# VHH binders against q9rw55, part 28

Target 1, 281 residues: q9rw55
Amino acid sequence: PQVEQLARQKMWNLAERFVAGESIESAIQAVQALERDGIAGNLDLLGEFIDSPAKCTEFADDVIKLIEAAHAAGIKPYVSIKLSSVGQGKDENGEDLGLTNARRIIAKAKEYGGFICLDMEDHTRVDVTLEQFRTLVGEFGAEHVGTVLQSYLYRSLGDRASLDDLRPNIRMVKGAYLEPATVAYPDKADVDQNYRRLVFQHLKAGNYTNVATHDERIIDDVKRFVLAHGIGKDAFEFQMLYGIRRDLQKQLAAEGYRVRVYLPYGRDWYAYFSRRIAETP
Below, E stands for the ipSAE of ESMFold2; O stands for the ipSAE of OpenDDE; V2 stands for 0.75 times the mean of E and O plus 0.25 times the DockQ between their complexes.

## First folded at step 6 (VHH)

Design k06 (framework vhh_7n9e_1; at its last look DockQ between E and O 0.01; V2 from the best seeds 0.00; counts 0 for: pae E 7.0 > 2, placed apart)
Fold by OpenDDE, look of step 6:
Structure k06 (fold): chain B 281 residues (1-281), chain A 125 residues (1-125)
Amino acid sequence: as target 1 above (281 residues)
Amino acid sequence: DVQLVESGGGLVQAGGSLRLSCAASGFTFSNYAMYWGRQAPGKGREWVSGISPGGDYTAYASSVKGRFTISRDNAKNTLYLQMNNLKPEDTALYYCAKGPTWRSDFGSGSYMDVWGQGTQVTVSS
């Protein structure tokens, strides 16, 4: 146990740049620190590969605890969840467990004026996620629940358009999963171009848009676009990962743009950390 | 209560300089980003410049970049805007604004938390 603790501590010293701690308290403090710089937080409880209904429900309970803690600390709850983590695809009592648990989470967030982002996962879960998103928007309102679209998927422009009736809050990302060429652009240039299309169309439609990227070229294009079309800075936000391009985060905030940082936290931080290290030169 | 009081405005000829000040009170000044904005006659309010809590990061609108300099003295709870090479198109009411906490931002719909009353800057040809 002592050796394990030492190992974790040593690794943590490296990982703390990208992870907002292991506890709810540390996560809340990280958000508070960002808020002083005019930067908002998006909390993500790390916990992948949940394989039992009971564990999914427990995970949902932990997210609810996070929401309660945020509220208690005077922070507007803003949390991202993957529906698979809370039981999507698992049936209990004739209902999708993910949907059931999402309702619990969103209901708690709504109670405190909070927001829940349903993170998008691999292409096999896009349809069910969007369906459940629509259901949840209908039940709780677009001001309390959002979702994510991935620009590397061919279908994403269509998906965005199909959701316009909901006036949805959508986070635009390039994509995080390894997808086959049958469903996703293999060329980065195409992914980037489709990203611009998604963002611009969503902005023009008058929907709140989360521009989640560290790509300065795209960021600059968005700045020019909103200026050219008279879109206010309060109509969208830039989103970035915790610990990545902190200079750019603060710069954008200084420029008067809304900036929100994605803050993963939790004991299961190693996998996330490994991915961040791989992306950092 | 949060208060922001701007000063230093006035009439100046084109090519001239002014230094605006904003006295802040009612909050921990050093913990918050601060901003300058302006509103010209017949136009909406526009962002001019921003500075991070510690002053490490600054930003400027393209129209003022290279001419204006934002700074702050956290010990004095004061925000500054040095305006050089002023142009007639710089004529406006200039506002000081406090950066938001997202706790206060959500609900108001405004990114800028609190604005002062403004100080008039008039640049003649």
Scores: ipSAE 0.020, ipTM 0.369, lowest interface PAE 5.8, mean pLDDT 89
Fold by ESMFold2, look of step 6:
Structure k06 (fold): chain B 281 residues (1-281), chain A 125 residues (1-125)
Amino acid sequence: as target 1 above (281 residues)
Amino acid sequence: DVQLVESGGGLVQAGGSLRLSCAASGFTFSNYAMYWGRQAPGKGREWVSGISPGGDYTAYASSVKGRFTISRDNAKNTLYLQMNNLKPEDTALYYCAKGPTWRSDFGSGSYMDVWGQGTQVTVSS
């Protein structure tokens, strides 16, 4: 524990650019600073080692507190959660605890006109996450819950098409997990090509599309695509990471595009930052 | 200039073991996921194994699970592949690969960016 505490102290000096601190208060202040530049926030309470039903429900309670605090501060709540962190795969009282806790979280967000994005995790959770996404959209509407598709997975084009009946709000990302070539493209060029396919197909289907990337070539391709197809700026948004390409974030907002910035916070920032260390400019 | 140099290949009897090494230079090794791939004569490249930047997560092709172990030593800028219970089907040119930068997008997982020249593994019998 003493070595871990020393590592955390040293790493914070490196991490503070990319993490909005440990508290709800610091996260809210970071969102308020973004909003002064015309940029929206995507809040994510960081959690590590959430491996009991009680801890999962406590984490969900903390997310609800975040939603309440954001509303009280005049911020429209927009929060990302990982269903595993709130109990996906843990049966309690005859129902998946993750689904139970997700209902509580989304209901609170909906009370304030907010939105919950269900993060996609490793490939083994895609089926259950999409099933629960369907259930939650049916209960709360696509205006209040969305999910993520990952362009590095072979399955994602099919999954996108299979969800069109929901008219879903989807965040398109390349992928963050170490996946074998049996389920994911091994080459960057194929991942990037599939990313464009996912975005363009979702936009053409008339669905709200979150273009989560720092890749300027893809961003420029999206700009050209929407202009050529008469797709309004209210049909999509660009999403980027806190502390990365701040100049581009501001430029896109100044051009009138919707921009949202992912804001991780919490006591478990060390695990998050360790994963983000390659993202330094 | 990114450089990946594989070593440790050779001729080995079926059932035997080999340990491959990949010496990395020209980039901050600990910031990138690293991979082993292989290419048998007349076939395309095949992903074999991958490891996260810190070494906390590993993954394997189903054909090598339980027989191969990927590891890394970030202090030595070196990637390893321990190959046990080798089969004739494992005969290939084995190469290490650097993954894309983590900063390129929201997580840059298992796809590969830069390759080494490779080291030949030949399993007899």
Scores: ipSAE 0.015, ipTM 0.363, lowest interface PAE 7.0, mean pLDDT 85
ESMFold2 (binder alone), look of step 6: mean pLDDT 82; pTM 0.839

Design k07 (framework vhh_7n9e_1; at its last look DockQ between E and O 0.01; V2 from the best seeds 0.00; counts 0 for: pae E 9.4 > 2, placed apart)
Fold by OpenDDE, look of step 6:
Structure k07 (fold): chain B 281 residues (1-281), chain A 123 residues (1-123)
Amino acid sequence: as target 1 above (281 residues)
Amino acid sequence: DVQLVESGGGLVQAGGSLRLSCAASGFTFSNYAMYWGRQAPGKGREWVSGISPGGDYTAYASSVKGRFTISRDNAKNTLYLQMNNLKPEDTALYYCAKGPTWRSDYGSYMDVWGQGTQVTVSS
């Protein structure tokens, strides 16, 4: 136990750059610090791989506690969740547990004028996630729930278009999972091009767009695009990961763009940290 | 209460210079990003320049880049805008603004504005 504790402490010294602490309090403080720089927060409770229905419900309860804490601290709740973490695909009383728990979370957020982003997972979960997203938008409004599209998937342009009737708030990302070539572009150039397409089409449609990338080329393209089309800075935001390109985050904020930082927190930070190390040597 | 008071505006000929000041009070000035905006007659308010809390990061609208310089003195709780090589199209009411707005709404990136100072550039 002592060795494990020491190891965790040693690793934490490295991980604290990318993780906003282990507690709700530390996460809230991190958001408050960002806000002084004109940067908003997106809180993510770590703990993605939960197999027990009871644990999924408990996880949802913890997210609700986070929402309450954010509100109490004077922060508008903005939280990202993976539906798998709250029970997607698990049946309880004839309903999807993920949907049930998502309702609880979004209801609480809405009470405080907050926003819940349903993170997109691997390609096998896209259909069910979008279906549940549509249901939840219908119940709570597009102002309180959003989702994510991944540009590396062939289907994503179609998915975006199919959601236009909802006037949805969508975060655009390149992709976070290892996907086969049968469903995703293997070439980075194609992924980047499709990313631009997703962002530009969504902006032109008049929908709120989250440009979640650290790619400066794409960021510059977005800047030029919105200027050329007379799209205001209030129509979209740039999103970036906590601890990554902090200079760029502050620069964009200084330029008057909306900037939101994704802040993972929680005791189960090791897996996330490992991924960040791999991406940012 | 948060207060921002702009000064330094006036009438100047094209090619001239002005230095605007914004006196801030009611909050910890050094902890917040600050911005300049302007509103020309018949036009909407537009962003002109921004500066980070410590002054490490600055940004400018393309129309003023190379001519305007934003700075701040945190000890004096004052924001500045040095405007050189002024043009008639720079004529506007100039506002000082404080960030951020995230605690209040999803609206503007600037939450508090001053009353503004008029800048008029004659040809």
Scores: ipSAE 0.021, ipTM 0.351, lowest interface PAE 5.9, mean pLDDT 90
Fold by ESMFold2, look of step 6:
Structure k07 (fold): chain B 281 residues (1-281), chain A 123 residues (1-123)
Amino acid sequence: as target 1 above (281 residues)
Amino acid sequence: DVQLVESGGGLVQAGGSLRLSCAASGFTFSNYAMYWGRQAPGKGREWVSGISPGGDYTAYASSVKGRFTISRDNAKNTLYLQMNNLKPEDTALYYCAKGPTWRSDYGSYMDVWGQGTQVTVSS
């Protein structure tokens, strides 16, 4: 075990810029630091391969503890979860366990005026996630639960339009999964153009829009679009990753835009950070 | 056109080793991060390992750390995965993938993949 301890410490010296540590306390401290710069947090407890019903419910309990701790620290809770991590696809007592656990999490967040974003995973989960999103918005209101659409999927434009009756809060992302060309654009240029379509259509529909990207060309396009269409800064926000372009995060906040930063934390940080260093020199 | 062709799969007993290769063409290989992913029968795809464009940084899924080694030869446009101490749960179709050309952001994704090479580990 001392070999594992030493390796973890060496990697942490490299990782601490991109991960908010292993504990609730470290995650809360990171949000508080961001808030001093006028930047909001999006907390995400990292977990991988949570596939037993008991583990899924334990993970949901840990998310609830995070929400409680954030509130106790004076932070308005904003937490992202993957429904698979809380039991989506596991039938318990005549109901999907993911839906059962999501209700518990969202109810706690709502109690504190908070928000839960339901992350979108691989394409095989899109239908069930959107169906459960509809149910949860109906139960809790769009001010307390949102979801994600991925611009690399061909289906996402249609999905966006189909949700307009909910007046939904949606995070627009490009996508993070290996998807075949039968369901997803393989080329970056097509993904980026579809990203613009999703964002602009959602804004024009009058829905709260989360622009999750570090791409300065897309950010500039959004700024021009909202100015040209008289869309106020209260109708959208920019979202970015912890430790990536902190200068741009602060600049956007100083310009009066809403900025939110994704803060991963937890004992599984090593897997998360390892993917990041494999992508960049 | 971008092409990725995997090879080196096969049947091996638990505890054995295999070396996978991925021959790349149609792009400047040395400019891109490269990845290995896998798909077990009846399961979704999972990320296995990645390597930076220059080869200086590598990363591994926790399930393979210490057993698998990713490497690249930029002069030969080839990506490798050395797989040691193989386990039955490593049985999967293994794909290589080309990393994106844009900077890291929320929506990062792999943008080209091969047909894959089958690895089967018997107990």
Scores: ipSAE 0.008, ipTM 0.188, lowest interface PAE 9.4, mean pLDDT 85
ESMFold2 (binder alone), look of step 6: mean pLDDT 83; pTM 0.835

## First folded at step 7 (VHH)

Design m01 (framework vhh_7n9e_1; at its last look DockQ between E and O 0.87; V2 from the best seeds 0.00; counts 0 for: pae E 3.7 > 2, grease 25.7 > 24.2)
Fold by ESMFold2, look of step 7:
Formats: sequence, structure tokens, C-alpha cells
Structure m01 (fold): chain B 281 residues (1-281), chain A 119 residues (1-119)
Amino acid sequence: as target 1 above (281 residues)
Amino acid sequence: DVQLVESGGGLVQAGGSLRLSCAASGFTFSNYAMYWGRQAPGKGREWVSGISPGGDYTAYASSVKGRFTISRDNAKNTLYLQMNNLKPEDTALYYCAKGLYRGTWYDYWGQGTQVTVSS
């Protein structure tokens, strides 16, 4: 108990740069600090061991409380959620609980002019997430709900094209899950090239594009692409992680680009960050 | 409430210089990133330059880089744009802006000051 407490304190000294604390108040303060630099926030309530329908709904209730608090603090709510954390795959009353809870969350965000991004998880959830994304865009509009495509998956270019009828707001990421070579590019160079393809095709289709990367070469390629194609700065944004390359975040904001920063927070930060340390020494 | 008042515009021949000022009130100026934008007649608003709260980060549109210099005096709550070697294409109404306003990028800016550059 004392050893765990000391380890937790020492872990926080390492983690505090990357995590916006445990409370809604600390997360709101972090967003407000970013907004002073001309940078918007992307709030993410950390959750661990959400293993029952009741806990999934309680987590969704906590996300709604976050949305309410952000609005009360003068912040336009922008929140990312994992559908698994709110009950995707858990049937309740004849419907997927994740979809039921996502409706509640998106409805609250829409009330305040806000936005919910549906995180993409491992490859086994892509089909159901895209199906539910299509349903939710139909119900709430693309200005209030978006999703994620991962450039390391072979399927992602086709998935992007298949969604164009929605005029979707999509976050392009490389991918963070351990995926086999049967579904994902094993070579980082292929992942990076496919990332460019996803971003450029989405921009050319006229869809709002979230360029989530710290890779300056890709950022520079995007700047050149939008200039060459007459695409305005209001058609896309760069997205980055809290505490990583704060210099680049501020420089891009000073350059007039839209910049948004991912802000994880919550009591489960210790479990979250401990896992990251164990995975990458 | 937030107030931004631009001044220093005028008529100038190509190759000339002007210095724009933006007096800020209604917020803690030194805590916020600030921007200059411009709007030519019949055109949309174009970003020109930006500066971080402490002045550590500055940036410029490629069309003005090397000719324009953004600066701020946090003690006087004033933002500046020094414009040298002016060209006819610089003709526009120039606005200062607070970077994010109530959660929205570039949603609040001043009334503007006219800069007219003759051939």
C-alpha cells in the first residue's frame, strides 16, 4: 500500500506532462491554457476495467458530465470516446449498448454545438464502428460526430471512399494497436505513405480532415499539398498529444493553422501510464 | 467585453512602409496569442501573421515574410505590425484577432484599419 503509493507519486512526476490530472477541473484548466495559445482541446476521459453494462453506462454518464462542465466553463465541447468503453458489443434491450450510450453523449454535445470523435480501436471493431458511425451521422449530422481511420490497415483507403456520401469529419492516424501483417502494413514507410494518401484523398474530396501526427515531414507535405490545391486552413486541422512537441504545437498555431491537442485525464491515469511505461522502456 | 482597436493604416506608394497598432482591452492581453489578418475588397479574410503570448513564437504568411514584422508590448496591451516594402497586393482592411474566442478559431477581431498601396 505504501509502496504502491510511493510508486504512484513517482509515476505522476513522469506522467504529469502527458496527462491533464485526475479531475474534470484539471482537464478544463488544461484546455483553457491551450486556448490562450490559440490551440483547441480534445478531451478524453481515461477508463480501465469497464467490464459490465452498468459500468459502461456509468462511464457514459461521466462523459456527459465532462461535456456539461466544459460548456459551463466556456469551452466548446470536443470529446473522444471509445465505443467499447460505453458498451459496444454488449446487447441491452435489443440494441447495442454502445450505440445507445453514444446517442446520449452526442445529443448532449450537439446541444452545446460540440463534437464527439469515435476512436477506432483494433481491426476487429472497424466494421461495427463504421456501421454505427454511419447511423450516428444520419441522426446527428457530420458536424457533431466523427470517426478515425488508421493508415496502417490495408482496408482504410477503401473505407475512406465508402464514407464520402456522409461528407465525414475524419481523424487520420497511423495506428496504435498490435495488428498482424494479414491486415496491416508491417513496414513503417508503407504506413507513412498510406497516411499521406488518406489525408490527401480526404482533403480532395472536400471533407474536413484531422491530420493527427507529430511527423514534421508529413506536416510539411500537407502544407505543400493544400497550397498546391487551393485548400483553405478552415478545411483541416493538425492534432497532437498533450506534452509532446509543445514547441511545434505553438509554432503551427502561430502560423494560423488549426491545432487541437489530445488531453487524457482521470483517476485511471496511473493504470494507463503504467501500461505505456511497461510497453516502451 | 473584448475590445480590439486597430490604427495606423493609410495610403502609401509601393515600396513604402506603415506600422499598424492594435490596442486591446477586456482581457489579460499578455496571456493570449494574437494575430493579424486582412481582407481585400470582395475577398475572404486572409491570415497574415501570428505571435504567441510571450512573443517567443512568430509566424508569417509567405506573401509577407521578410517584409512584415509582428510584435507586442504586453505592458501596453498593444499588438503591432511593421509593414515594409509594401506592394499593391497588400491593399486590404487589416484586423487584429484573438486566436481563440469562446472556443472558436478567429471568431473575434477588431473593426480594422485600411491600408491602400498604389502602384
Scores: ipSAE 0.361, ipTM 0.758, lowest interface PAE 3.7, mean pLDDT 89
Fold by OpenDDE, look of step 7:
Structure m01 (fold): chain B 281 residues (1-281), chain A 119 residues (1-119)
Amino acid sequence: as target 1 above (281 residues)
Amino acid sequence: DVQLVESGGGLVQAGGSLRLSCAASGFTFSNYAMYWGRQAPGKGREWVSGISPGGDYTAYASSVKGRFTISRDNAKNTLYLQMNNLKPEDTALYYCAKGLYRGTWYDYWGQGTQVTVSS
């Protein structure tokens, strides 16, 4: 235990750039600091994947505690969750446990005018996630629950179009998982192009769009696009990871764009940190 | 209570200059990004310029870039907008706004100061 603690302390000195602390209090303080710069927060409770229904429910309870704490601190709750972490795919009491727990989380967020983003996972979970998303939007409204589309998947343009009837709030990302060429573009150029298509089509459809990227070329293209089409700055937001391109975050905020930062926090930060180091050397 | 009071507007000829001021109170001014916006007759409110809490970052709308300069004096709790080479299309009610608070992007705006640029 002492060795582990020492290791964590040493590694934390490096990880603190990308993780908003281990506690709810530290996460809230990080959000408050960002808000001073005109930047909003997106809270993500880090947790290890545990294949236990009881652990999934416990995780959902912890997310609800986070929402309560955010509200108590005067912050509008904005939280991202992975449905697998709260029990997606597990049947309990005749219903998908992920859906059951998501419903609890969103209900709590809605009580405080908050927003829950259902993070998209690997391609095998896309259909069930979108189905559950549709159900939850129907129950709580598009202003309280959103989801994510990944541009590296061939299907994503179609998925976006299929959701237009919901007028959905969607975060657009390039992709975070290793996917086979049978379902995803292997070439980065194609992923980038498809990303632009997703963003532009969603904007043109009049839906709220989260442009989640650090790619300045794409950011500039979006700026030009919205200008050319008379789309206001309040119709979308840029989203970025905590600790990455902080200068760009502040600049975009100064430019009057809505900017939201993804803030992971929690004791299980090591896995996340390792991935960030690999992606951003 | 948060208060923002704009001043410095008026009638000016094309090519002229004005300096707007925004006096802030009711919050820690130096902790928040501040913005200028404007609303022309028959148009919606548009962003004009922004400045970070410490003044390290500034930005301008394309239509005013090179002509307007945003600045702040945190010791005086005051935001400024220097407007040079004014054009008739700059005619509008100019507002100052406080940065993000409690999840709202622009939660407080002043009453505005009228800027009229004649041809």
Scores: ipSAE 0.342, ipTM 0.721, lowest interface PAE 1.1, mean pLDDT 91
ESMFold2 (binder alone), look of step 7: mean pLDDT 87; pTM 0.878

Design m03 (framework vhh_7n9e_1; at its last look DockQ between E and O 0.68; V2 from the best seeds 0.00; counts 0 for: pae E 7.3 > 2)
Fold by ESMFold2, look of step 7:
Structure m03 (fold): chain B 281 residues (1-281), chain A 120 residues (1-120)
Amino acid sequence: as target 1 above (281 residues)
Amino acid sequence: DVQLVESGGGLVQAGGSLRLSCAASGFTFSNYAMYWGRQAPGKGREWVSGISPGGDYTAYASSVKGRFTISRDNAKNTLYLQMNNLKPEDTALYYCAKGPTWRGSYMDVWGQGTQVTVSS
C-alpha cells in the first residue's frame, strides 16, 4: 500500500501530460484548449472493476453527466464507451444491460447533436458488439453512433464489408489487446498493411473514416490516397492520443485536416497509464 | 456575431503579387486557428493555407507552397495571405475561415470572399 501510494504520486507527475485529470471539469477544460487549436475532442471516462449491474448503470449515468457537462460548456459531445463497462453480457429485466445503457447514452448525445463511439474490446466481444452496433445505428442513425475495427484481427476486412449497408462511421485502430495468433496477425508488418486496407476500403466505399494512428508513414499514405482518389477532407479525420505528438496534431489541423484527440480522464487513470507503460518497451 | 471580412483582391498579371487581408470580429481572434480557402468558378472549395492560434504552425496546399505565406496579427485581429508569383490557376474567390470549420455552423464561419483574377 505504501509502495503503491508512492508509485502513484510519482506516476501522476509523469502521467498528467497524457490524461485529462480525474474530473469532468478538467476533461472539459482540456477539450476547450484543443478546440482553440482547431482540434476536436474524444472524451473517455476511465473505469476499472465494473463488476455488477448496479455499477454498470452507475458508470453509464456518469457518462451521461459527462455528455451534459460538455453540452453546457459549448462542446458538441463526442464520447467513446466500452460496452462491457455499461453491462454488455449482463441480462437485466430480459434485456442486455449494455444495450439498455448504450441507448440511454446515445439518446442523450443525439439530443445535443453529439456522437458515441462504441470501442472494440477483445476478440470474444466482436460479434456481440457489431450486432449491437447494427441495432443502435438502426435506432439512432450513423450520424450519432459509430464503432471500431482492429486491423490486427483477421476478420476485420470481412466485418468492414458486412457493415457497408449502414454507411457506418468507423474508427480504424491497429489493436491493443493480447490476442492469439489464431485470430490476430502476430507480425507488425501484416497489421500495418491490413490497417491500410481497412482505411482505403472504407474511404472508397464512401463511408466516414477515422484514421487513428500516430504512424506518419500511414498518415502520409492516407494523404496521398485521398488526393489521388478525389476524396475531400470532409470524408475522414485523423485521431490521436492526448499528449502524444502535439506538434503533429497542430500541424495536421493547420493543414486543414480534421483532427480529433482521445482524452482519457477519471480516478482510474493509474490503471490506464500503467498499461501504456507496459505496452511500450 | 462572428464576422470575417476579406479584402485585397483584384486583377493582376501572371508573376505578380497580392496581399489579402481578413478582418475578424465577434470572437477572441487569438484563440482560434484560421484558414484561407478558395473557389474557382465551377469548382469545389479548395483549402489553401492554415495557421495555429499563436502562429507557431503554418501549412499550405501543395499548389501554393513556396509562393504564398499565411500570417496573423493577433493585436489587430487580422489574418493575411501574401501571394507571390501568381499563376492563372490561382484565379478564384478567396475566403478566410475560423477553425475548426468542420464542427458545424456554430464553429464553422467563412467570410464573403475577395476575388483574385490572374491574367496571362
Scores: ipSAE 0.014, ipTM 0.418, lowest interface PAE 7.3, mean pLDDT 87
Fold by OpenDDE, look of step 7:
Structure m03 (fold): chain B 281 residues (1-281), chain A 120 residues (1-120)
Amino acid sequence: as target 1 above (281 residues)
Amino acid sequence: DVQLVESGGGLVQAGGSLRLSCAASGFTFSNYAMYWGRQAPGKGREWVSGISPGGDYTAYASSVKGRFTISRDNAKNTLYLQMNNLKPEDTALYYCAKGPTWRGSYMDVWGQGTQVTVSS
C-alpha cells in the first residue's frame, strides 16, 4: 500500500499538468483559477470503463454531485459526459439507460443555468448519440445541452447540416478514436480541411460553435473567417485541453475571444494521462 | 461591489494622443484579466485591447495595433490605455472591462465609459 501510494504520487506529479486533481474540490479550484485569466471551464469526471447498469447510474449520480458542488461554489456548471458512461445501450424500464441518466444530469444543470456537452464517441455510437441529443435538446433547450462532431468522419458534414433545425451548440474536434478508412479520412490533411468546413458552415448557419483545437493554423483561419463574415466574438469559443498550450489559451483570452478549457479530474486519471503523454512527445 | 471608473477622455485632433485610465475597486484587481472596449455612434461595442492579470500577455484589435498600448498597475488597481496617432474613426465611448465570470460574457463588468472624440 505504501509503495502504491508512492507510485501514484510520483506519477501524479507528472500528470497534474493535464488533470485538474482527483477531487471535486480540486477541479473547482482549477476552474476558478482559469476564470481569473478570462478562461472558462469544462469539467470531465474521469472514470473506468463501466459495464454495469448500476455503476452507470452511480456515475451519473457522481456527475450530479459535481454539478451541485459547482453551483455551490458559484461556478456555472459546464460538464462533458460520454453517454456510454451513464448507460447508453442498456435498456432499463423500457428506456435507454444513457438517455435516462443524461436527462437527470441535464435537468440538474439546467436548474442552475448550466450546460452539458454530450461527448461523441466512436463511429458506432454516432447515430444513437445524435438521436438522444435531439431528444434532449427538445426537452431542455439548446442552451443547456450540446454535442460533439468529429471532422475525421465522412458523415460529419451531413450530421452537422441535419441538426441545423435545433440551432445546436456543437463542439468541433478532429477525432479521438481509431476509425477505419471506411468511415474516416486516413489523411490528416483531409481531416484538417473537413474540420474547417465543419466550423465555417456551423458559424455561417448562425449556430454557436466550439472550436476545439490547438492547431494554430486552424485557429488563425477561424479568426480570419469570422472577421471576413462579420461574425462576433460572442458567437463562438475556442476550446483547449487543460495544461496544453496555456500560453495560447491566455493569449486568445486577452484578445477577447471566449476560451474554455477541458478539465478532466478524478481518481482514474492514469489512462487519460497516458494518452496525453503519447500525444505530446 | 465591483466598480470600474474610466477617465482621460476628451476632444483631440487627428494625430493627437490621449491616455485613458480605469480605476478598479471591489475585487482583487491583480487576479483578473482586464480589457478596453469602445462603442462608436451607431455601432456595437467592440473589443479594443486586453491584458492578462500579470501583464504577461497583451492583445490589440487590428485597427489599433501599433497605435494603442494597454498596461496596468496592480499596486494602484488601475488599467491604462495609451492612444497615439488618433484617428477620427477612433471616436467612441471607451469602456473598461473586468475579466469574466461564468455569469458574464467573455468580458465581465463594464464601467460608465469615457468619451473620446477625434476631430479631423
Scores: ipSAE 0.128, ipTM 0.595, lowest interface PAE 2.1, mean pLDDT 91
ESMFold2 (binder alone), look of step 7: mean pLDDT 85; pTM 0.857

